VHH binders against ATP-dependent (S)-NAD(P)H-hydrate dehydratase. Designs and how they scored, part 28

Target 1, 310 residues: ATP-dependent (S)-NAD(P)H-hydrate dehydratase, of Phaeodactylum tricornutum (b7fxe8)
Amino acid sequence: MKTWNDGKTIAIERCVLPLDASLHKGSSGRVGVLGGSARYTGAPYYAAMASLQAGADLAFVFCAQEATLPIKSYSPELMVAPVYSASDFDPVRLVDDMVNEIGDMLPKLHCLVVGPGLGRCPLVMKAVARVLELARSQQLHLVLDADALYMMSLPVYRSSLKGYDRLVLTPNVVEYQRLFPKSEDNNGESMEDASDEELAAATIVRKGAEDRIIVDQRQVMSCGEEGGLKRSGGIGDVLAGTLGTFTSWHAILLDREAVSTEDLPLSCWTACCAVKRATKRAFDDKRRAMTAPDVLHHLGQALDEMTRED
Short names: E, the ipSAE of ESMFold2; O, the ipSAE of OpenDDE; V2, 0.75 times the mean of E and O plus 0.25 times the DockQ between their complexes.

## First folded at step 9 (VHH; framework vhh_7b2m_4)

Design r4 (from m1 with L102F; at its last look DockQ between E and O 0.62; V2 from the best seeds 0.00; counts 0 for: pae E 12.4 > 2)
Fold by ESMFold2, look of step 9:
Structure r4 (fold): chain B 310 residues (1-310), chain A 123 residues (1-123)
Amino acid sequence: as target 1 above (310 residues)
Amino acid sequence: EVQLVESGGGLVQAGGSLRLSCAASGFTFSRYSVGWYRQAPGKQRVVVASISSGGYTKYSNSVKGRFTISRDNAKNTVYLQMNSLKPEDTAVYYCAADEYPFWYSDEGSYDYWGQGTQVTVSS
């Protein structure tokens, strides 16, 4: 499936949660974003806001204490909580404190997006790894982007997710090559060369001009939907957050036995289509002036037009 | 009917202690986080302390080290032990419950609120 029109009937049937005014708060998707550090506050904001704009009811940001006030200042709609403090750093307690703070919230989420603005501090990564283990033990769907993909390039963290099929990875071409070095360097052009038993069950969204959806080391779909002609920082974070919502909807539909685990790749493909169409709209409006907030502004309208019964 | 009922307020001299209770009914208490807020005359309502459904506690800087929040899920009750009270602690104290609250929310955006209990600290 190349563009939205090629797959819309199946995608609406299997991936889109119907609007329903009788649902209680949080029933249409509860997305957490674990990310944001003293240096990087914008990325987790884009991811969390994209989740809301794509249709999730609630978006939570779990970040460094130093990032909480900036992120909350960007939008009051986000539920922002610190999970560690760099300035009151206690290496003995950091892992326990993060696990306690976010672990209570894990059963209340449909999907945890990890990575945007997270940084690469080794102790923080150790704490995040413990959170990933807890999330897996609860069958929580995960979307890993940015610095979480760096974590998955490290063997000690990668092995903890071996065989997990409620897992979405979102590498660009360069990140993909680092994640799958056995792919025999081919300029990132062929996914058939890749092999990795540890992550074979994951859904891989390899970002590019066409987004490739890869499962079990085979490309199963691609999104060739037209985007904008301008690269803008933050669009990858918008995709991660949009994936958070569609993965949450998949989890809800899976729990209702309305879909199967094999439908997750289609949910990811649908999210890619939504972001490409939102980007196209933003680019048509702004041209060279387009930035990630413009894409966020168009995301809801793009999704609404995609899912209307006309 | 959902209810949060505060008790334990009163008049106390500076340096003294009080223990506030918040009794909850009408919802699944163990799933909710609970916060204590206070409002001095003519000022905004501000967060004092919170306790998550799993028991993790947080405190505002103005009360850290002096106040202790705790919960008893068997009694559907949350407590605020207030030690070393200062005249600046004089306020109406409210408890609030929400499944998804966060520490930096100063607004009363919680799902449920109590009616408040007066605490007055005299010199």
Scores: ipSAE 0.000, ipTM 0.344, lowest interface PAE 12.4, mean pLDDT 84
Fold by OpenDDE, look of step 9:
Structure r4 (fold): chain B 310 residues (1-310), chain A 123 residues (1-123)
Amino acid sequence: as target 1 above (310 residues)
Amino acid sequence: EVQLVESGGGLVQAGGSLRLSCAASGFTFSRYSVGWYRQAPGKQRVVVASISSGGYTKYSNSVKGRFTISRDNAKNTVYLQMNSLKPEDTAVYYCAADEYPFWYSDEGSYDYWGQGTQVTVSS
C-alpha cells in the first residue's frame, strides 16, 4: 500500500499551499461548514475546527439558530452564523432566508463542507439543494459528508451535482453502499464495471480501515497510513474538515493555474494521510480513551511533520 | 485611510423617525457587509440590522417592522431608516463593516467601525 512517503514529493508540490507571511487573512483558505441543527452541534464544530487546525485561515459555520450558542461556546475561533430557526417552519421564509444568507457568502469561500450535523429536515434539505446549485454555478469546491450524503441518496437530489468535478464525497462503507448499491460486492471490493453517471465526476473518499480514493467508481488511490485501533465518533467530521482545507488549497492553486482538476484526488489522499497520522498519534497517547478532540489536537503536528523537508 | 462616518442622529420624540447614514471610504465598499449596532447606557453593544454585500438584510427582533437598512454602493453609504422610535431605542448607534455577512458575537471580528452617532428618543 502506498504511504505518505511514497507520494510526499508530488503531494507537497501539488496539494500543500506554501506558507507566506505576506499573505492576507483568508488567503490560505476560507472554509465554510454547512451543518449544525438543534440536535447536532458537535459535528460541525469538529469539521470547522479541523479545517483551521489543518491550516485554513478562516472557518465559517452556517447552522441553525439553536446551534449557534453551543458551537460558539466550543471555540471562539469559529465564525458562526445562524441561517435558519428550527422554531420557524415557514417553508418560504426558512428556505429563502437560508439560501440568501449562505448564497451571499459563497463567493468568499474556497470550499463548502456540507452535512455535519445538518439533520434531515425536508425544508432544510430543500434549502441546501438550492445552495448546492448556487455553489455549482459559481464553481465552488464542495465536500459532502454525513447528512449531505444521505441527501444525495435521495432521487430528488442525486442529479443536482451531475458532472460536477469539484465535488468530494466522504462516505463510510454503509453510506457508500447506499449511494452506490451496485458498486461493491459482498466483501466491499469495488466492482470496476459499475458506473454511476450522476456522481461519476465526483472524487469519493471511501472511509474505512484503509481510506480509498475513488473516481468514476474506480479506485485510483488508497491511503496506506496507519491509524488508531479505535474508531471514535467525530473522526469522520475531522476528516471532512481537513478535506475542506485541502480542497480549499486545491481551489487556490487551481486559480493560480498551478494545478489541474485532476489533482483533486491527490489532495484528498493527502488529507486522509494527515488524519490517519493524527489518529495514530492520538491513539498512542490516549489509547482506549481517545476521542475526536485528541485527533484534532494532533492534526497540526501531523501535518507539520508531513510537510517538512527531511 | 479607512473610515466609517455615521450621521443623522439626534433628539426625537417617541413615535418619530430618524434616518442614519454611514459613509464609507478607504476600502472596496461593495465587497463588504455593513451592520448597525447600538449601545445603550450601561448595556452591551448589540446588533440592530445588517445588509450583506449582496443586499440581504437582517434585523433584530426589537426593531423588525420599524427599521429598514439599505445601501447605495455608488455613494459608499449605508442607511438606517428608523420609524416609530421608542425611548428604548435611545443609544449610540455604530456602523460596522466586514467582508463577511455574519452577526458576530465578538465585536472585534469586524474589520472597521465608525465613531457612533447619538440617538435620543424622549417620552
Scores: ipSAE 0.006, ipTM 0.260, lowest interface PAE 10.7, mean pLDDT 89
ESMFold2 (binder alone), look of step 9: mean pLDDT 81; pTM 0.827

Design r5 (from m1 with E99Y; at its last look DockQ between E and O 0.01; V2 from the best seeds 0.00; counts 0 for: pae E 8.5 > 2, placed apart)
Fold by ESMFold2, look of step 9:
Structure r5 (fold): chain B 310 residues (1-310), chain A 123 residues (1-123)
Amino acid sequence: as target 1 above (310 residues)
Amino acid sequence: EVQLVESGGGLVQAGGSLRLSCAASGFTFSRYSVGWYRQAPGKQRVVVASISSGGYTKYSNSVKGRFTISRDNAKNTVYLQMNSLKPEDTAVYYCAADYYPLWYSDEGSYDYWGQGTQVTVSS
């Protein structure tokens, strides 16, 4: 499957949660975004808003205190919770406080997106690692991007998700090379033997002009949808949030026994198609002026067109 | 119908103790975070203590070390044990429950409040 039309029928059947007038708020996806630091407030915003624009009912942002007001100022739709303070940094309490604050919310989410704007403070990363273990213990679906992928490149943290199959990783080419340094994925159509089996159960979304969906060292799908001719910062965050929604829908459908765990890669492929189509619409509209907010603006429309019967 | 009913208020001398109870009905109590708030006449309600669905407690600085919040999910009840009471603790005390426990966010989707119970501390 290369373009949306190649997989439209099966993707709509297995990956798209139907709109239903009897739905309660929160029934169509509850996405948490763990990210945002004093320096990086835009990335978690793009991810969380993309989740809403892709169709999730609720989006939560767990961020540094210093990011709270900027993110709330970007949109009142987001439920923003400070979980630590960089300016009032207490190294004795930081890990426990973050874990307790975020951990109370985990049972109320369908998916946790981790990484956008998270930063690389060692104590924050220790807290996030504990959050990941808690999320896994309750079978919560995870989407890891940006600084969470950096965490997975560090030996001390990667073992926490060994064998976890409700896991999506979203590396670009550079991040992929750091996660899988023996990989030769551009050496033809196949990937050679990888040395890190810990993440073999994860669905890998390797981002690029063509997004590759990889499971157990094998490319199982690719998204060749046309995007735009301009790269804009933040499109990766839009994809992470869109994946949050489709992964949440997968979790809901899985609980209803309407799909199987084998359908997660198709959900990820569908999210890639949506973002590429939204980017194409935004680029056609704005050309050289396109930025990530333009892609957000077009995301819902792109999804409506994708799911519309011809 | 959701109900939160506070009890245990009254008049007490400075240095004394009171135990407030908040009995809950009409919702899945174990999934909610619960907080105690207080309001002095003419003032804004302020948080006193909270306990998450997972049992994590938080206290305002003015009561830390003197007040203890706890919950009994089998009885659908939250308690506030108030020790070493001071005249400045005089207020109407309210119990509140939120499903999404962003305790300091105006953007919570579920807020249930009790009717309040008066606590008066004499010097």
Scores: ipSAE 0.016, ipTM 0.523, lowest interface PAE 8.5, mean pLDDT 85
Fold by OpenDDE, look of step 9:
Structure r5 (fold): chain B 310 residues (1-310), chain A 123 residues (1-123)
Amino acid sequence: as target 1 above (310 residues)
Amino acid sequence: EVQLVESGGGLVQAGGSLRLSCAASGFTFSRYSVGWYRQAPGKQRVVVASISSGGYTKYSNSVKGRFTISRDNAKNTVYLQMNSLKPEDTAVYYCAADYYPLWYSDEGSYDYWGQGTQVTVSS
């Protein structure tokens, strides 16, 4: 089975932003994470921190007010912004404020990761939908995970990103089946001739023991990199954040006309390889005691090894 | 032994059709992207069509709407249906396979190549 080393040359050339001492702060990627609620604070942290560990310069977290202090307490490296309050019962104000606060920051981002710890509050989803529309209008790269994937499974929101090719979805097996019914058999194998017009332009990272990269409900490649034997919570968030960095790099390289939109799946694949390697290292280190922080701890090292010139 | 064997080439008049086949052996065909390249006399080899392991297809602009690539994993075969052929389509057509989608990889890095089949389109 082919691994990172088999695709290293191609991936480095097309997906990895070169290090340059002359670069200014933020030039290596500005990632936003829209997530974090009163109930969920860890997920957005893992995503945001993963983006930094992967090599982004700046990570922003847009979260509920109730999540702000906890997330700030996890790390001073994150720029945490409250964008709504769970105690706010004015739907118009809540949605408008959230959209405005995030909207002001969108032009400064290379990628927006949406979903980690977002929750499933209808008002929040309404606001997020508007944010996604704004993001699309600005041609911002998007990574949707967790509750954002749930959102996309709803008919009212599914068509909002139709034809958008700067979109990455990161479903697990169950989430994938929810998004694309009958696209896989009982064994998780891709079924041919399935098409979804609404999300056909998106790049899908179907998470599993073997991560699959899918476009238009067809597998384009898979990640053969070995991960850990333990499936701990938060690893998906780490992947989402890592994808945030690589999609940011894709955005930057695209702007430089160094790559094309067709390279986005390869960027996703590379991110998967990185997270798998990090997970493997974390597992080797902690075994059954492995948790998401351990994966984060090894992410930078994994990427360094992946991208370093021999 | 890994092999890619092209067939179906020949002489055809402009406006005619051909169907190329490439039979693969010696590797796990279903896990590979496969596709077709062509090289015209005095020109560089260029990608014509590709199909990923999962069936995602891409075409060069010059053949869009006229050519269709498909694969049969049970037969370890990739096909290129060529319709509305033009003299400009005259070339040696090569089958290629790679673990990665062909549009991601350099030609020199492809895992496997066929020997090619001649397609000649007369005016």
Scores: ipSAE 0.277, ipTM 0.691, lowest interface PAE 1.5, mean pLDDT 91
ESMFold2 (binder alone), look of step 9: mean pLDDT 82; pTM 0.834

Design r6 (from m1 with S53T; at its last look DockQ between E and O 0.01; V2 from the best seeds 0.00; counts 0 for: pae E 15.2 > 2, placed apart)
Fold by OpenDDE, look of step 9:
Structure r6 (fold): chain B 310 residues (1-310), chain A 123 residues (1-123)
Amino acid sequence: as target 1 above (310 residues)
Amino acid sequence: EVQLVESGGGLVQAGGSLRLSCAASGFTFSRYSVGWYRQAPGKQRVVVASISTGGYTKYSNSVKGRFTISRDNAKNTVYLQMNSLKPEDTAVYYCAADEYPLWYSDEGSYDYWGQGTQVTVSS
């Protein structure tokens, strides 16, 4: 199986935004994370921080009011915005306020990561659906993870992003089965001739011991990088955030006409390689004591080593 | 020994059809994306069509709607059905295999190449 070194040349050319001293703040990527509830505050933090460590300039977190102070307390580097209150169950106000608040920021973003710590409140999901529609209308890159993947498993929301090719989904094995029933056997092996019209245009990062990149329920590539032996919570969030950065870079490079939409899977693959390397480093350091912050700690170094010119 | 052997090329009139085959041996074919490249006289080699390990297909804009790529893992073979051929399709056609999709310009990244088969389309 090919590793980063095997694909480095083409990945650097097609997926990595060059460093330039003349760049302005934000020019290397502006990533939004829509997530964080009264119940979940760590997941959006890991995603947002991962985006910064991966090389984005700015990370925004759109979360419940109840999650704002906790997330701000984790790091001053994140721009945290309350977009709804968990105690407010006025359907009209909650949805409209949330959509308006996030909607105002969408034009400033290169990518929106949706799902980490989002929860499964029906009103919040309704608002998020509208945000996704708005994002699509603006051709914003989207990364859906965690509870956003759950949303996509629901018939009412599944068709909302039909044909959208600036979309990345990051399911684990269970989530993938939920999204695409009968697409894999019990051992996680891909079944042939499966088709899904609603999500056919999306790039799917099927997470596992071996991360697989899938388009239209067909595997197009896989990540051969070695990770850690421990599967701790939060690593998926780190990957989601890292993907946020690489999709942002894809957006920027696309605007420069330096790449095509067909390069998005390679960007995703590159992100997987980075997170696997970071995880391996973290595991080597702390072994059974490894947690998501350790992966975050090593993410920047991993990417630096991956992208430096010899 | 790893081998990719192309066949099916030849001379055809404009509007005609050809079917190319590429037989693979010496490696685990099912683990590789496979595809077709072509090189016209005096031009660079360019991707024509590719099919991933999972069956995802891609085509260059110039051949979309006219060419179809398919694979048979049991036979370790990839096919290129070429319909409505044009003089501009005249080239040496190469079969390639790689663990990644074959739609990038970096030819150095690809694991295996065939020797090519000549396709000539007359006016």
Scores: ipSAE 0.030, ipTM 0.494, lowest interface PAE 2.8, mean pLDDT 90
Fold by ESMFold2, look of step 9:
Structure r6 (fold): chain B 310 residues (1-310), chain A 123 residues (1-123)
Amino acid sequence: as target 1 above (310 residues)
Amino acid sequence: EVQLVESGGGLVQAGGSLRLSCAASGFTFSRYSVGWYRQAPGKQRVVVASISTGGYTKYSNSVKGRFTISRDNAKNTVYLQMNSLKPEDTAVYYCAADEYPLWYSDEGSYDYWGQGTQVTVSS
């Protein structure tokens, strides 16, 4: 499928959770974003706000203590929870504290988006790896972007997600190459290099002018919707958050036995279409002045038009 | 107090087999990934094999196909079955446990280490 019109009927049927006035708050998607560090606060905000603008009921941000006030000041709509402190850094307790705080929330989520603004502190990555293992043990859907993709390029972390099919990875071209490098045989003892089999069940959204949806190294569909001519920073975070909503809807529909795990790639394709269309609308409106907030502003409108009855 | 106790080491001829055990106590074993490391004379301690809490295994290239790691959570024990042993496998073998370890050469990442068991493979 190239554009929304090519797949609209099946995507609405299998990927879009209908609006329903009888639902309780939280029934239409609960998305967590694990990200945000002392240095990087904007990325997790864009992801979390995109989840809300795409239709999720609740968005949580699990971040460094130092990122809490900046992110909350960007928007009070987000449930921002500090999970570690860089200024009160206790390497023995950091992992346990992060895991406990986030782990308590995992049963309350439909999807956890990991990576935006996370940083690459080794101890934080160790804690995040434990969170990913816990999330898998609870069958929680995962969207990994940014620094979480870096983590998955390291053999030490990717093996715990071997065969997991409730998993979405969102690499650009460079990140994709990092996830599947040629083997390097250093001069000492080494672990087996990461292999495609570990990520074979994951849905990979390879970002670009045309977003490619890949499972087991096979492109199963692509999104050829026109976006904008400007490569604005933060649109990747908007996509990660939008994927958070569509994977949450997939999880809800899967739990209702209305769809199967094989429908996750279509949910990802639908999210890509929504972001491309929102970007096109924002670009037509703002041209060279377009930024990620403009895309957020148009996201709900684009999705409504995509799913309107006629 | 936390303890990891390795056993099963010894002297064996090249081509032979040994089975190492790592008995754990003093912590919630099922929450921990376990790795086997080895240190040959004059060399840095390096990873041999690991097994996650979910049972996922990884092996260094030098032992893949010859060694098998397994765990029995009911007995709080991890095993390393070592087949087709070579003289270059001679080392002190250590069991290490961490709730989710860093698998590259950073020994500082593991929470707990055993005292080691000697494996000697003669020509």
Scores: ipSAE 0.000, ipTM 0.201, lowest interface PAE 15.2, mean pLDDT 84
ESMFold2 (binder alone), look of step 9: mean pLDDT 81; pTM 0.824

Design r7 (from m1 with Y56R; at its last look DockQ between E and O 0.67; V2 from the best seeds 0.00; counts 0 for: pae O 11.4 > 2)
Fold by OpenDDE, look of step 9:
Structure r7 (fold): chain B 310 residues (1-310), chain A 123 residues (1-123)
Amino acid sequence: as target 1 above (310 residues)
Amino acid sequence: EVQLVESGGGLVQAGGSLRLSCAASGFTFSRYSVGWYRQAPGKQRVVVASISSGGRTKYSNSVKGRFTISRDNAKNTVYLQMNSLKPEDTAVYYCAADEYPLWYSDEGSYDYWGQGTQVTVSS
């Protein structure tokens, strides 16, 4: 099993955006998080904050109006935009307004994280589907998590991102089985004969004790970093946000022709290593009292240690 | 040098109209969202209207139906047509520009600000 040290040199070269004092605001990554509903406000916060702690310059949260104040109250560092209201009963207006609001921002983003706290409102899902189509048409990097993964499990939305290679999915074991019912055996091992053409081009971060990076139904790498013994809520959101940053960096480096699309799995792997190390530190610090904010607290330090010169 | 220069302010009677202009220079105007803000004496600066790089407009509730924001990218200018002015509209009006939508209130997050233009509405 490969640890960070085993891939450090190549990962730093291909996945980590160099620090430059001459850079303008946003040059080190602009991450959008599409999530947050009247019921869920923490998940999009954790994702967005994780992206900042990982090193992105800007984090945008596109959420329900009802989620705006709570999320803003968690941190002043997030740019929070209401994109729909649960009190809006006009389906056409709700969907169109949401799509237009987010659509204006897509060209400004390096990555859009979709799913944290999104909920499962059918109208919202319709809007999100259109946003994903727009994002794809613009070749925007996407990270799908949580309710967005649920959305992708639905037949009506499953094929929306077919063949799209700037797509990262972050399923846990249950979510993975839902998305790919024939891909794993009862022991969680990949079945070589199982193929899914609709999502074959995606990079899949299968979350677990050992995070696995899967491309075209094949495990291409795994994260051998030790995490904490506690799996608290919100850690998945932290990973999604961290992936948002690294995916943003990938987009930037790709634009510079410094990397290729084939390096995206390595970026994901690196993000996994960072979150695992942060989680380990958080756990060592607080043990059974560890929660997602503790992981966020250690994320920057973990990344600094990962990227420092020996 | 980046500049935002407001003009068109002045004294007007209640019920009157003014048209503010914001001329931008020194940056790629078409990529930026632009907003009008106002600050009344003793009050906080608040957003009045905004227009995205794509042309989407937003208005505060207090000015909806009375104010119209528009942009001319060829002239690097944003306009605020203010109709049916009220004494409560008295304030210094500022133009702000950012590459991102102006839906957040953190002044430090905006790329550029004008110096402001005084609008006074008498009763």
Scores: ipSAE 0.005, ipTM 0.279, lowest interface PAE 11.4, mean pLDDT 89
Fold by ESMFold2, look of step 9:
Structure r7 (fold): chain B 310 residues (1-310), chain A 123 residues (1-123)
Amino acid sequence: as target 1 above (310 residues)
Amino acid sequence: EVQLVESGGGLVQAGGSLRLSCAASGFTFSRYSVGWYRQAPGKQRVVVASISSGGRTKYSNSVKGRFTISRDNAKNTVYLQMNSLKPEDTAVYYCAADEYPLWYSDEGSYDYWGQGTQVTVSS
């Protein structure tokens, strides 16, 4: 499958949560975004807003104290919670406090998106690693992007997610090369050595001209939907948030026994199609002026068009 | 029918103690975070203490060390033990519950509120 029309029927059947008048608050997806630092406040905003615009009911942002007010200023709809501050002097207290704050919320989420704007502070990465272990222990679906992918390139962190199949990684070409340095093809041309054994169960969304969906070291599908000619900052964050929603819907459908864990790659493919189509709509409207908010504006419309009956 | 019922308020001398209870019915109590709020005459309602569904507690600076929040999920009840009471603690105390931790929510958006119980601390 290369375009939405190639896979529309099966994707709607297995990946799209139906609208239902009997739904309660939060029943159509609860997405947490763990990210945002003093230097990077826009990325977690784009991810969280994309989750809402893709159809999730609730989006939470767990960020640095220093990012809280900027993100709330961007949109009051997001539930923004500071979970650490760089001014905290006790590294053991900081790590434990951060883990406890986020950990209380994990049972209430369908998916945790980790990485957008997170930064690479060693104490924060240590806390995030513990959060990932807790999330796995509760079978929480994970989408790892940006600095969380950097964490997975470090041996100390990657082994804790060995064999986890509720895991989505979203590397671009450079990030992919960092994740799989043993590949004989470090320029991203060969699929045969793309994944190591530790991450074989994960769904890898390898971003590029076509988004490639890789499971068990094999490409299982690709999204060749047309985007736009402009590469705006923040579109990767929009994809991470959209994946948050479709992964949440997968978790809901899995819990209802309507799908199996083998359907997660199709959910990821569907999210890629949605973002590509939203980007195309935004580019057609704005051309050189397109920015990530334009893609967000078109995301819901693109999804409505993709999922309504002909 | 959803209900939060506060009890245990009253008149007490400065330095004394009171124990407030908040009994919940009509919803799955163990999924909810519960907070105690208070509104003094002429002031806005403010958070006093909260306890998450997992048992993590938080306190405002004005009550830290004097008040203790606890929960008993078997009895669907949250308690606020108030020690070393001061005239400044005089207020109507409200119990509120939200499925999401209270630190994420604006005070006015909580799922359920009690009717309040008066606490008056005199000299």
Scores: ipSAE 0.019, ipTM 0.550, lowest interface PAE 7.9, mean pLDDT 85
ESMFold2 (binder alone), look of step 9: mean pLDDT 81; pTM 0.828

